# Ledger of designs, part 26: VHH binders against Transcriptional regulatory protein CitT (citT)

Target 1, 230 residues: Transcriptional regulatory protein CitT (citT), of Halalkalibacterium halodurans (q9rc52)
Amino acid sequence: MTKLYKVLIIEDDFRVAQIQEQMVNDHPYFHVISTCRTGGEALDYLSEKAAALDLILLDVYIPDVKGLELLWAIREKFRDVDIMMVTAAKEVDTVQEALRGGIIDYLLKPVQKEVLHQRLDAYVQKRELFGERRQVSQEELDQLRQVQVRVQVGETPLPKGIDRLTLEKVVNALEEAETQGLTAMEGARLIGASRSTVRRYFEYLIHTKKAKAEVNYGDVGRPERRYFLC
Below, E stands for the ipSAE of ESMFold2; O stands for the ipSAE of OpenDDE; V2 stands for 0.75 times the mean of E and O plus 0.25 times the DockQ between their complexes.

## First folded at step 16 (VHH)

Design t3 (from r8 with S30D M60A S104T; framework vhh_gocatamig_d2; at its last look DockQ between E and O 0.02; V2 from the best seeds 0.00; counts 0 for: pae O 13.5 > 2, placed apart)
Fold by OpenDDE, look of step 16:
Structure t3 (fold): chain B 230 residues (1-230), chain A 120 residues (1-120)
Amino acid sequence: as target 1 above (230 residues)
Amino acid sequence: EVQLVESGGGLVQPGGSLTLSCAASGFTFDRYALAWYRQAPGKKRELVAGITSGGTTFYADSVKGRFTISRDNAKNSVYLQMNSLRAEDTAVYYCARFGPYSWTLDFDYWGQGTLVTVSS
């Protein structure tokens, strides 16, 4: 039971915009109010409707815009609107500049619906934390830090039995394990899934050359594979 | 905090009837227009019916003559009576609040939705 967040999509590809619109509208707290195809159109729209807008999904590659000039133009004139980047631009300098522009998130195309919704949920949490409050505590600010800007990479279709959200959790677990790695059992404990399930994901990561496995002889009992991120 | 809670959804046969309810809280109910939206799988969310603070109603063409929106200010509730239901009416139905002025159709809150399935 929360505010309905109004979204503007700035995307020159109508088909992509429609897909994004559908994804956003499927979220119970969000609704796309309009789509703009050019920077000029976007600025014209914002000049009239920015006050009613909460979030912009912005692509870097807009025909009449050079680089992130539209982002900066929006930041200069419409500072109260949040901006999430949804783009194929993966260059580090572009991402860094966008971050300096005060974006709340950065998603690389193609974006899956589940990932988008997860990021929208994170956005809602951040917004709700502020609410009508006029002051924040350090603890609250620390909570905000948990909702950090992330760069999310869209993945190609996953094989049967591999779920994207679960895969992300598995990857995160491996990242946290660093040089220690994880056994399937350890992974299962961390992820809250069966050993066999986690092993499937680990093996998928190996297959895609994102992880490696070593035989662990240090544990009591049967030797077990220990998995590491590459 | 503004809250809208839908209820009344379920499975119904074609030609059947169903009444949805939306319980509102956290605001002065009688000052706001309310509406019902619906979203079917793979389709866009669409306006179904609306009712102003003054009681004026409006409907999507697809539901005119079949659906009736009403409100009970004493109960802080809005209702959607659905008659002659069709398979194409299958969707998640959402209750929404419009802005503080009835002449603005800019909604700012809505609920979690209730599923209506019309199937033989």
Scores: ipSAE 0.000, ipTM 0.213, lowest interface PAE 13.5, mean pLDDT 85
Fold by ESMFold2, look of step 16:
Structure t3 (fold): chain B 230 residues (1-230), chain A 120 residues (1-120)
Amino acid sequence: as target 1 above (230 residues)
Amino acid sequence: EVQLVESGGGLVQPGGSLTLSCAASGFTFDRYALAWYRQAPGKKRELVAGITSGGTTFYADSVKGRFTISRDNAKNSVYLQMNSLRAEDTAVYYCARFGPYSWTLDFDYWGQGTLVTVSS
């Protein structure tokens, strides 16, 4: 079904390399084929083996490299290999420069296995969307965007009875309502779900501190809860 | 129960060689990284060499080119081949285990150590 993706890790601390190697190798569709400890080792390896690689996990902090110079060197000479940053470097300027370098993702250490696997799954889905095709449709490009949104929304596990797609619809409805907010009845009409279902999602968002509620009175003294994003 | 047992230490002349062994038991050996540390009298314990579960090796600068770490997963053992020994290599050598997902970066089990003395 899915090809085995070949990964190069560039990391100078063997303990961190152990963690990354194990997390990647635990994924059924990915395999670490080498780990390089310096920028020089990495460039030498790529000069011979780049065609055999799919993905690089790259740290910013490598002993013989200043800033993002290794990223730029790879982009100049090996444009077809994909790069995911896995690093403790969290300065905004560094992140912005890396993103402009055409990386596929930027992950801050420490990275949990579940998070890495979700990002690797998204990578596989993007690669498979193109398959053997020569062209793409707008719908297929929109599917790539949808995959990234689902990964962001689904970073934490959800309790029983809360579905990620429905949660996304509820959050989007609250965003569209802005300062007016929504009642459970208004949310139910927008989403096409029962009032009790929508209320369950609203209360989940309140419990996780992503939404708030306000009581508004009607003309006959029948209060009504309205829900807003925080 | 997790055990790490070092052996192979002893007295050796400068320029000589020794092979240290660490026999491991009580855990799934091939999922863990292993390392050798050493501690000379009056000094802090320092990393000598490490090897990941996948076989990637790492060395302290002071031993590069002279020491070789290896592992044998069939025998649940890690080895340190020490060549061109110097007086400065005199220390107690410890085997340590590192877990597959430990972001604390701490080693969770240590052997009792084996003494290496390099002197004429």
Scores: ipSAE 0.598, ipTM 0.857, lowest interface PAE 1.4, mean pLDDT 85
ESMFold2 (binder alone), look of step 16: mean pLDDT 80; pTM 0.804

Design t4 (from r8 with M60A S102K S104T; framework vhh_gocatamig_d2; at its last look DockQ between E and O 0.02; V2 from the best seeds 0.00; counts 0 for: pae O 8.7 > 2, placed apart)
Fold by ESMFold2, look of step 16:
Structure t4 (fold): chain B 230 residues (1-230), chain A 120 residues (1-120)
Amino acid sequence: as target 1 above (230 residues)
Amino acid sequence: EVQLVESGGGLVQPGGSLTLSCAASGFTFSRYALAWYRQAPGKKRELVAGITSGGTTFYADSVKGRFTISRDNAKNSVYLQMNSLRAEDTAVYYCARFGPYKWTLDFDYWGQGTLVTVSS
C-alpha cells in the first residue's frame, strides 16, 4: 500500500500549528508525528527521530532562531530530511537564501489546504519516481520536470476582488453552519462584511466547486439561496 | 448548537491543585484545537494553554511546569490540571475552540467561564 509520509511541524503559535496539522492530516498519505515550538526542541527531536521522518514544515520566525539559522543547522546535520518552508517571510533575499538551502518548496502564509495538498502530491510523485532505484534515465528526469511544471502552472491565483483572508472567514463560516448552511445575509452578519461582498465570495466558491447552493421556498416571500460547503 | 461548558472552578489555597473540565458538543470535536484562557479583573484575557486537534500542547510561560492541558476525544472534553496554584492565578477561566483552517487566528466559540480563586 502507499507509504504514509511522516511530517514534523516547527511552529511556535499553536493556532498556526493547528491549521498546519489539520491540513497535513487531511491528506490521505501524510501524517503529522510531532510539532516542535522552538529551534532547540526541533534539533533535539531530530537528533533522536530524524530517521523516522520524511518531511519538515518549517517557519522562519521561531523563538531562539535568527533568520535561517535553523534551516542551516538542519541541513548540516540531517541531510536526508526534506524541508518545505511555510512562513510569512516574503523578503526576496530570505526566499532566495532558503531556496539555495535545498528546500523542496516555499509556501507563504496563509496557505490554502488545496495548495498545500497539490505541493504534497508533487512531493509524493517525486518520491515514487525514485523509489528503490539506484539510477535514473533521462526520461525519468524529464518526468520530474513535467510534474513541477504542472504543479507550478496548476496553482490558481485568486481573481480580482477576492481577498484570501476574507475567503478564509467565509469558508470558516460555512464550516460552522454545517447542515444548516448560510444565506448571504447570515454570512454577512457572521463575518462583518456587506451582504454583496459575502455573496461574491459564496458565488466564487460555487464557481470553483467548493460550495453548493440550494433554494429554500419559504412560507411567504421570495425563494432564498442557502450556501453549503461541498 | 455549539456548546462549551466549563466546570471544576472554586476556592483553593496557595500551593493547592484544581482540575478544570470543558465539555463540548454540537461540533466535530476531534477536528478543533481547544484552549484555556483566563481573565482577571481589569486585565485582558490571556492564553493559559492550548492543545491542537493532533494533541500538541502549548503553555504560557507563567504556567509552564505547573499546568497540564489534555483532551479526550471520546468524551469530547478538554482538561486543565492546575498544580502549585498562586494568588496570581485567580481569574475566570474560559474554554475556547479554534480551527480547523482559520488563518484569521481568532477563536469563534467561548464557554461561559468558571471562577478560580486562590486565597488563604
Scores: ipSAE 0.639, ipTM 0.874, lowest interface PAE 1.3, mean pLDDT 85
Fold by OpenDDE, look of step 16:
Structure t4 (fold): chain B 230 residues (1-230), chain A 120 residues (1-120)
Amino acid sequence: as target 1 above (230 residues)
Amino acid sequence: EVQLVESGGGLVQPGGSLTLSCAASGFTFSRYALAWYRQAPGKKRELVAGITSGGTTFYADSVKGRFTISRDNAKNSVYLQMNSLRAEDTAVYYCARFGPYKWTLDFDYWGQGTLVTVSS
């Protein structure tokens, strides 16, 4: 029982657009209403249908557009539509300029469905916080800060048994552990998974050269591997 | 607050029948068109049937002759009678609200869905 958010995809690659459309439509709160392939097409569409639109998924690399000119054109004329970048452009200056353009999120291709859905959920949370309210409190604004624009990097397909969301949790746990590292048991406790599961993820990270392991002989009992981010 | 709540889903044999219901609240029901959508695993969400505020109905080709959408304004409800069900009808079915006399871009609310499974 929720609002259905209407999405416009601006993507010159039809296959990519279709994949994104499917991903978006698989979300229970979102529906793609149209896809545009060029900046001209997008602006023409928005001139007629912007009022019905909630969110734009925008690629930087549009054939008839230089850089982020389309983003700025949209911001100038259609300020009520939210924009999420979904692009292969990873240059820092591009990301910074996009942020100045008021985007709500920045996703690097390739984008996995789970990641996209997570970001869409975050978007909904932010939108629902405002609702029909006319005023906001500092506490509410502080909550909004937690729903910050993030740069998400798409990764290659994960092997069987490795879930992206779980992997992210595992990575975050390792990051927080810093130089202390984590045992499988400690990791399991932190992320709420089994020891064997966490170990699988740790070993995957080692395999992909994102983590390393050391044998810990200092603890009472059996020697155990301690994992660190590289 | 606008609310749409689907019910009536379940397991049914091929060739069987099922009636879905959608209870609406939070708006003047009689002024809005309603529709049923469905989404099967790995497939796109698709329109199944719609009914305008005036009672005009429209259907996806895949369900024409088998499904019937109706509404009861007194009960703030929309229904989907599904006959001659097939395995390919297996999906989560969603009730959606459209703006008055609009069928395409002006839908703005829908429910959480109800699962229909057609299997022998």
Scores: ipSAE 0.013, ipTM 0.282, lowest interface PAE 8.7, mean pLDDT 85
ESMFold2 (binder alone), look of step 16: mean pLDDT 81; pTM 0.814

Design t5 (from r8 with M60A S104T L105F; framework vhh_gocatamig_d2; at its last look DockQ between E and O 0.02; V2 from the best seeds 0.00; counts 0 for: pae O 10.3 > 2, placed apart)
Fold by OpenDDE, look of step 16:
Structure t5 (fold): chain B 230 residues (1-230), chain A 120 residues (1-120)
Amino acid sequence: as target 1 above (230 residues)
Amino acid sequence: EVQLVESGGGLVQPGGSLTLSCAASGFTFSRYALAWYRQAPGKKRELVAGITSGGTTFYADSVKGRFTISRDNAKNSVYLQMNSLRAEDTAVYYCARFGPYSWTFDFDYWGQGTLVTVSS
């Protein structure tokens, strides 16, 4: 019961484009209307169809384009279309320049379907906030800040029992703990999961060399492992 | 607010029949073309059938002769009569609204979908 957002994919790799198309089309609020392989093709398409388009998934690495020139070309001529970067380009200067270009999001390849859908949901939330309104309040703008441009890193498929959202929460908790680290119990309290669950995620992080554990003998009771981000 | 609500999905035997309904609200129904889409697991969303504001119908080749799209402007509803159902018809079916000009084939709204499962 919602607007169908129309998506243009600009991607030179046909297989990647197909995968992205499938991911987008699996979302109930989105539909890919076309795919372009070159900057020239993209600009030609936009010159005719930009008015019907809501969102562009744009790769940095387009054969006939240098750097982010296509992004800027699009911004100059087609300002009403939102752009989400989906690319293998992880250089900080590229990301910063893209942000200056007014992108709504930046996703690093490979992108998992669930992550993409989460970002698309965030996009919808932002768009719906504006709606047909002519004015916004500070409170509303503050809400928009909650839907910030993020750099998302695509990861290899997670093993069974490891959920990406939960993993992110666990990582964030460890980050916040800094040099103090977290026990499974502390982690469980912070993220609202069982000790066993959190421990599983901690051990996964160790296995992937993203975390380390130390045995804590200082606490009253049973020695317990304390986990730290590497 | 524009709303499209599908109903009528369910489990049906091969060769069976099913009628889907889509109730529309929030716009002048009679002025818009409507369509049915479907999406099977692991497949792309595809157009199944469409009907213009004037009543002209069009169908995907895979459903021609088996499916019939119709509309009732008095009830703000569009229907999909599905006959001779096959296993490959199993999908989530979505009702969609065309933009103000049907010849653009530009859909701007659709519903949450209704599941049709064809299985023995």
Scores: ipSAE 0.000, ipTM 0.228, lowest interface PAE 10.3, mean pLDDT 85
Fold by ESMFold2, look of step 16:
Structure t5 (fold): chain B 230 residues (1-230), chain A 120 residues (1-120)
Amino acid sequence: as target 1 above (230 residues)
Amino acid sequence: EVQLVESGGGLVQPGGSLTLSCAASGFTFSRYALAWYRQAPGKKRELVAGITSGGTTFYADSVKGRFTISRDNAKNSVYLQMNSLRAEDTAVYYCARFGPYSWTFDFDYWGQGTLVTVSS
């Protein structure tokens, strides 16, 4: 029996609301049942309809709300509704405070449809694990603790040794290569950097889960490590 | 071929009412958001009202409570009911399309506009 999960969006920007509504509604198991434009409107809606909701997509920057006031107000009165943050707010203090509020996920705008759907899929899996169950094993709890967060290159702080401009060139080269991918040597030729430099950037992208590597046993000879964007 | 055709503009006295219509063709209307923008002489084009593909409505503060946007997906049309009109509402009104996704965050098609003049 396929459950249709019901979503409330809290977003004051018309264009962002359209994009979020469409992305959610394109998912086979989710449907937006309302969009609220202010904190007051959201609290009024929840006072009447919270029992009909499964998930809230919440922005930090809402006209009548200071900081995370709305998150805390929702948690005070409507503890059964899950909250996913979808926001441009990226200050560490804000993210840490939201996480302490028991949100299920924190997504930075702009959000790609693929990323949102991946997180919605994870949400469904977690909800199905708890279905009619009244107890859970340690192994199941360990499954729930693993969350992969996809962050666009450029929105993540860069480690020492990784330059923003070079990273963008490496990502663009991998995009142009599509299904063929690139070896470190091919990347070096395209970017105009050393083979070791390009490999460092490829491995960074793998570590941050923005790329993958595959071993390709071509004709006779040495296997080649080829890199692809995820 | 995408088309957006506005109609319903005209001359009206302060306090009066008008209904604008935007007839759309050449695309899957139900998947897109539609908006009304206006541009008064010498001013920048500004959002008046918008309606998402799911039916959620948005209004500029200056028209809230006076204007109502609606859509009819069966007729591929979006409407703007304008009540309690003021001289400041005088402008050319444009219908615009947005979505279903936008990597540029821009409206990609605009109508030719319909003139609304509010004067005594």
Scores: ipSAE 0.346, ipTM 0.762, lowest interface PAE 3.0, mean pLDDT 82
ESMFold2 (binder alone), look of step 16: mean pLDDT 80; pTM 0.808

Design t6 (from r8 with F58Y M60A S104T; framework vhh_gocatamig_d2; at its last fold request DockQ between E and O 0.31; V2 from the best seeds 0.00; counts 0 for: pae O 2.5 > 2)
Fold by OpenDDE, fold request of step 20:
Structure t6 (fold): chain B 230 residues (1-230), chain A 120 residues (1-120)
Amino acid sequence: as target 1 above (230 residues)
Amino acid sequence: EVQLVESGGGLVQPGGSLTLSCAASGFTFSRYALAWYRQAPGKKRELVAGITSGGTTYYADSVKGRFTISRDNAKNSVYLQMNSLRAEDTAVYYCARFGPYSWTLDFDYWGQGTLVTVSS
């Protein structure tokens, strides 16, 4: 495919935006053209650049936005831009309302790169199916059903490099450590894995809000982190 | 080995300007987000500005409109232009790299820091 789909990310958290930007840009058919942190910024941007935009990754939790007001505002003014929800909002009423807003997909955080790419691929398939055509057949519509709006249901699969059994061991180790917590080095010793490996698991737990870390800034270069189960 | 080396700190009068630089090595610079943190005496380290691999910027409210973060991938460097400096900007400023995992929210490497003192 020759077309590069342009993506706008609407996300308040700088770090999350980075994650999403990397994920999207790693896809061969997609590129993030901008990131907005607020509803105001988003609407301003769209007022100027919506014609060049294909897809929006939209979070529900935007500081200057109540509920899904931004979604509806976008739908009112910029109907030709597709919207994929990427959010921690898992309330049924929110999902239902988003669907009524004509979203193409609803992904719950944390989103894995592979999952996002799969959904982006599905999006491309849908777009390519329509192309420049003015009419579609029932058969084509039937094919389209395979790429319809999906809501992420169930447990998020573990990302690459995270093994469930190992994760359980890591969690258990943190549990046993209680208020003392564990450094990556200590965890490595307990689990019988490398520091890098254990650190990956600890950071994953932080990302999923199952753990927290305290940082000792006494060291230059690579501060030591101590991890605690939430 | 990942290294971040800050420079450019010093003494400046209120209203003055400084440019901090951070030279990075030991990793594919263009793929990582970078940030400037600062720690004032008796205060916690706080995020000042961040820049994604794609160039999107973030600023703390306290520095918005005064500070500018930028990056030069060819030079493996990130910069912090600080204008209209205030006494409350006095701190040790640290360059930080976003972690290598695409699903984590933490910065994993820090420089030694450079001291910025804003005083009459």
Scores: ipSAE 0.088, ipTM 0.583, lowest interface PAE 2.5, mean pLDDT 87
Fold by ESMFold2, fold request of step 20:
Structure t6 (fold): chain B 230 residues (1-230), chain A 120 residues (1-120)
Amino acid sequence: as target 1 above (230 residues)
Amino acid sequence: EVQLVESGGGLVQPGGSLTLSCAASGFTFSRYALAWYRQAPGKKRELVAGITSGGTTYYADSVKGRFTISRDNAKNSVYLQMNSLRAEDTAVYYCARFGPYSWTLDFDYWGQGTLVTVSS
């Protein structure tokens, strides 16, 4: 049975808290159980209630907190709770520091409900990958990466000429090719589409930073463009 | 039609108490945040207290510990309990609606206001 995930929001502006509370509560598998307005309030709440929580939505800009000090305090004391950043803070060094803190995602405000729900769905999928298991295989760990790629590919509105079903087929083909990669011709054969169609999808994935291309030489010395997932 | 109707204002002595109420209609009350603002003569309208759809409360520093905001979703109503009133609390008090997902951060409906006068 699908678990109801319990969420703590840490946000000092009640209007922003309202938006986040309502977006989370509209998701069938998530429920906000509390909202804290300061770092001190959050740490007090966690000292009593951390075992009842699954996920924290954390803002960087909180009264009484400098930088990411609250993130690190939570990580020191409450290792079992997951953290998603929802914040206006967009400086690269802040994002990099947060990532080192083991956050599950970093969302920039303003966040649309559909985007938040897609990221919450990804969170559920990762949790279900582990289930009540005691061990994981390498293939299951690799699936964790594939969940992120598929969700991120589906998050951005698709440009004209890019179909979501075909995009998923292209992503799956690149996943199966792993370190070997694919040429547009090889992709066309695997997917059942024209070479020009497959090249368009590969180039879209490059522009969105989900794939890369390298020039490789074949046995006859003619260079070819090969595509790889990042 | 969306309506917010304030009541409970009046004349009260310093140190006294009043309860303001805001009756809401014409929308799904449980999905919105509600707030109380006030405007003293010659002053800008200022936030007094807010409450999210989930019940999270916020207060201006000037009223912390003296005022309590609450909501009753069954009655579509928001209340402001005002204790230890001071002359500086004299103002017209307005109920306002926010949400559910407005990233402009603007309140979209306001009541007509109810006058609170704190005077000997």
Scores: ipSAE 0.657, ipTM 0.881, lowest interface PAE 1.1, mean pLDDT 86
ESMFold2, look of step 16: ipSAE 0.642; ipTM 0.878
ESMFold2 (binder alone), look of step 16: mean pLDDT 81; pTM 0.812
OpenDDE, look of step 16: ipSAE 0.028; ipTM 0.362
ESMFold2, look of step 18: ipSAE 0.582; ipTM 0.853
ESMFold2 (binder alone), look of step 18: mean pLDDT 81; pTM 0.816
OpenDDE, look of step 18: ipSAE 0.054; ipTM 0.562
ESMFold2, fold request of step 20: ipSAE 0.655, 0.613; ipTM 0.878, 0.865
ESMFold2 (binder alone), fold request of step 20: mean pLDDT 81, 80, 81; pTM 0.812, 0.807, 0.818
OpenDDE, fold request of step 20: ipSAE 0.028, 0.066; ipTM 0.478, 0.574

Design t7 (from r8 with T56I M60A; framework vhh_gocatamig_d2; at its last look DockQ between E and O 0.01; V2 from the best seeds 0.00; counts 0 for: pae O 11.5 > 2, grease 25.2 > 24.2, SAP .712 > .668, placed apart)
Fold by OpenDDE, look of step 16:
Structure t7 (fold): chain B 230 residues (1-230), chain A 120 residues (1-120)
Amino acid sequence: as target 1 above (230 residues)
Amino acid sequence: EVQLVESGGGLVQPGGSLTLSCAASGFTFSRYALAWYRQAPGKKRELVAGITSGGITFYADSVKGRFTISRDNAKNSVYLQMNSLRAEDTAVYYCARFGPYSWSLDFDYWGQGTLVTVSS
C-alpha cells in the first residue's frame, strides 16, 4: 500500500479548483479531500480536519481575505499542514511574505499538470526525508536545500514528448556549453537521456527559435549537428 | 542480526529483463525503507531505486520507466524488476536498508550484492 497525501484546495474560482483537483488526483500519491472557496470556509474546515491533512494548495486571491492573512491565520493555528501557493499573484512582496509564512512552494498560474506533479514529487521527497526519522544529518539538510521553495511561472503547454524539467536541463546544458555548443550525444551524456530524446529537445528549441544548429564536420566519424542557444 | 541477501543476478542480453530479489531478516521489515544500489567497476555506487515503508518509490533518472522497485512485507522482501536492460546497467546490485535516523543518505545495512551483466 502506498501512502496517499491528502490535499485541501483553497480557491474561490470553482473552475480552477476543479482543474487543480483533477491534476492533483491524477498523481498517484495525492488526493484532494476537499475544496474551500473562502477563508472562513477554509478555517472552519481546518478546525475540524487539519489533523488528517497533509498539503494545502492556496490561492492568494480569496474574496474574504486581504493579502496573505489567510496564510498567516493557517500558520498560527495549523502549523503542521504544508502550504503550496498556487496563484496569479506575482508581486515580489507577496512572494517574500509567503516565504516568510513557511510555504513549501510557490507556483504562478497557469500551472501545467506536469509542473504541478513535479513539484508534488519534490514535496514527497522532502517529506520522506524526515518520515519517521528521529535525526537528520548535515548531508540530508543539504539535500533539503535542494528541494527548497521555487517560484514557477506557468508556461504555455509544451508539445507531446517535451517535458518541462527535461527541457530546463537541456537548456542549462546548452547554456553551459556557451559557444562550444552540444551534439545530441554530448547532451545525452550531460543530462542522462538518450541521444534521440535530447535531439528532440534540441530540435524543439530550434523550432521555438531558442536554439540553432550547425553541422560539425570536425567530429570523428559522421558529420553531426551541433546545437547552440541563440 | 540484520541480514539482507540479494539474488537474481546473472547474464542477460541487451533488451532483456531480470528481477532481483532481496530477502531481509532480523528486523521489522515493514517499518523500514529499502533501496537498490549498484556499482559498476571504476564507478561510484549509485542509487537505482528506493521504496519507503509506505510504498512510495523513487528512481534514478537512468532507470526511470525501465526499472520497478516493489516490496512484499509478508515475505520480508524487496524486488527490482529490470526491463529493457542496457550494457550500462552492468553492475553489482546491492540491497540496502535505510537507517532509522535518515532517509536518503544513511544506510545502515547492505547485502553482499548480486552481479548483473548485460552483454550480447
Scores: ipSAE 0.000, ipTM 0.231, lowest interface PAE 11.5, mean pLDDT 85
Fold by ESMFold2, look of step 16:
Structure t7 (fold): chain B 230 residues (1-230), chain A 120 residues (1-120)
Amino acid sequence: as target 1 above (230 residues)
Amino acid sequence: EVQLVESGGGLVQPGGSLTLSCAASGFTFSRYALAWYRQAPGKKRELVAGITSGGITFYADSVKGRFTISRDNAKNSVYLQMNSLRAEDTAVYYCARFGPYSWSLDFDYWGQGTLVTVSS
């Protein structure tokens, strides 16, 4: 039986917190239990609740925190909680310093849900490998490397003319439409983009097998394509 | 069609209370975060409070402790309980939705607003 892993998000922007919360909660084995907006709030929460947490999603850019000071404060006091960085901070010195701090992963925003889920899957496999063990063998350490290689997935390359932020808006619109689907005109209205732009994204999703289209002939003089998620 | 309809605004004495409601339709309400913004005359629109799809709440410092945001997914509604109202709370209050994966960080739908006036 796989446990339900409890996640704390440390993020000062409500919108980013919503995105991370939804991505985490969509994973069957993870659930966000709280979100903290400041370093002080986070340390106060951890002083009361660290034993109830498995994983922290941490941004570098937090009010009242200089650099990676919050990471180091957490490492000093709460050594059993794992940390994954989810942040826009991409300067090499920052990334290197965080990696030396023993974080489990460093993800650059924007993060695709599929990428986050594969990193969470790897985390679960590592936790299950070390479950109630008190010692490890060389074979088990070698197996750990195989798990990390097997679950590593980069983001899917996007072709020229397809922007990841716009693609996410298009996918969200199709999800909202569920069984009704959308025409390019309806999608343009929902997303706030031109019809030609939305059609380009819909056709990309069809090409990558993420969507399908149906053609309506009966009620209008010209056929009109209606798009659905697969 | 996506709709967000605010109600509950009006004239209130300083120190009084109001409850704003935002009725949502045309989308899967439980998947979205909702927020209240306000705009006083001649000022920029500012965040008042937000609530994630999972129920986690955020508040502007100016209203923390006085305002409470909540949601009722069965009624597709979000509420703003406003207590201890002050003259500076006078504004048009807007309901806005935020998508579950919107890395553009834009709110994609806004209501028409409801006016709250705090005066003696």
Scores: ipSAE 0.478, ipTM 0.808, lowest interface PAE 2.1, mean pLDDT 84
ESMFold2 (binder alone), look of step 16: mean pLDDT 81; pTM 0.813

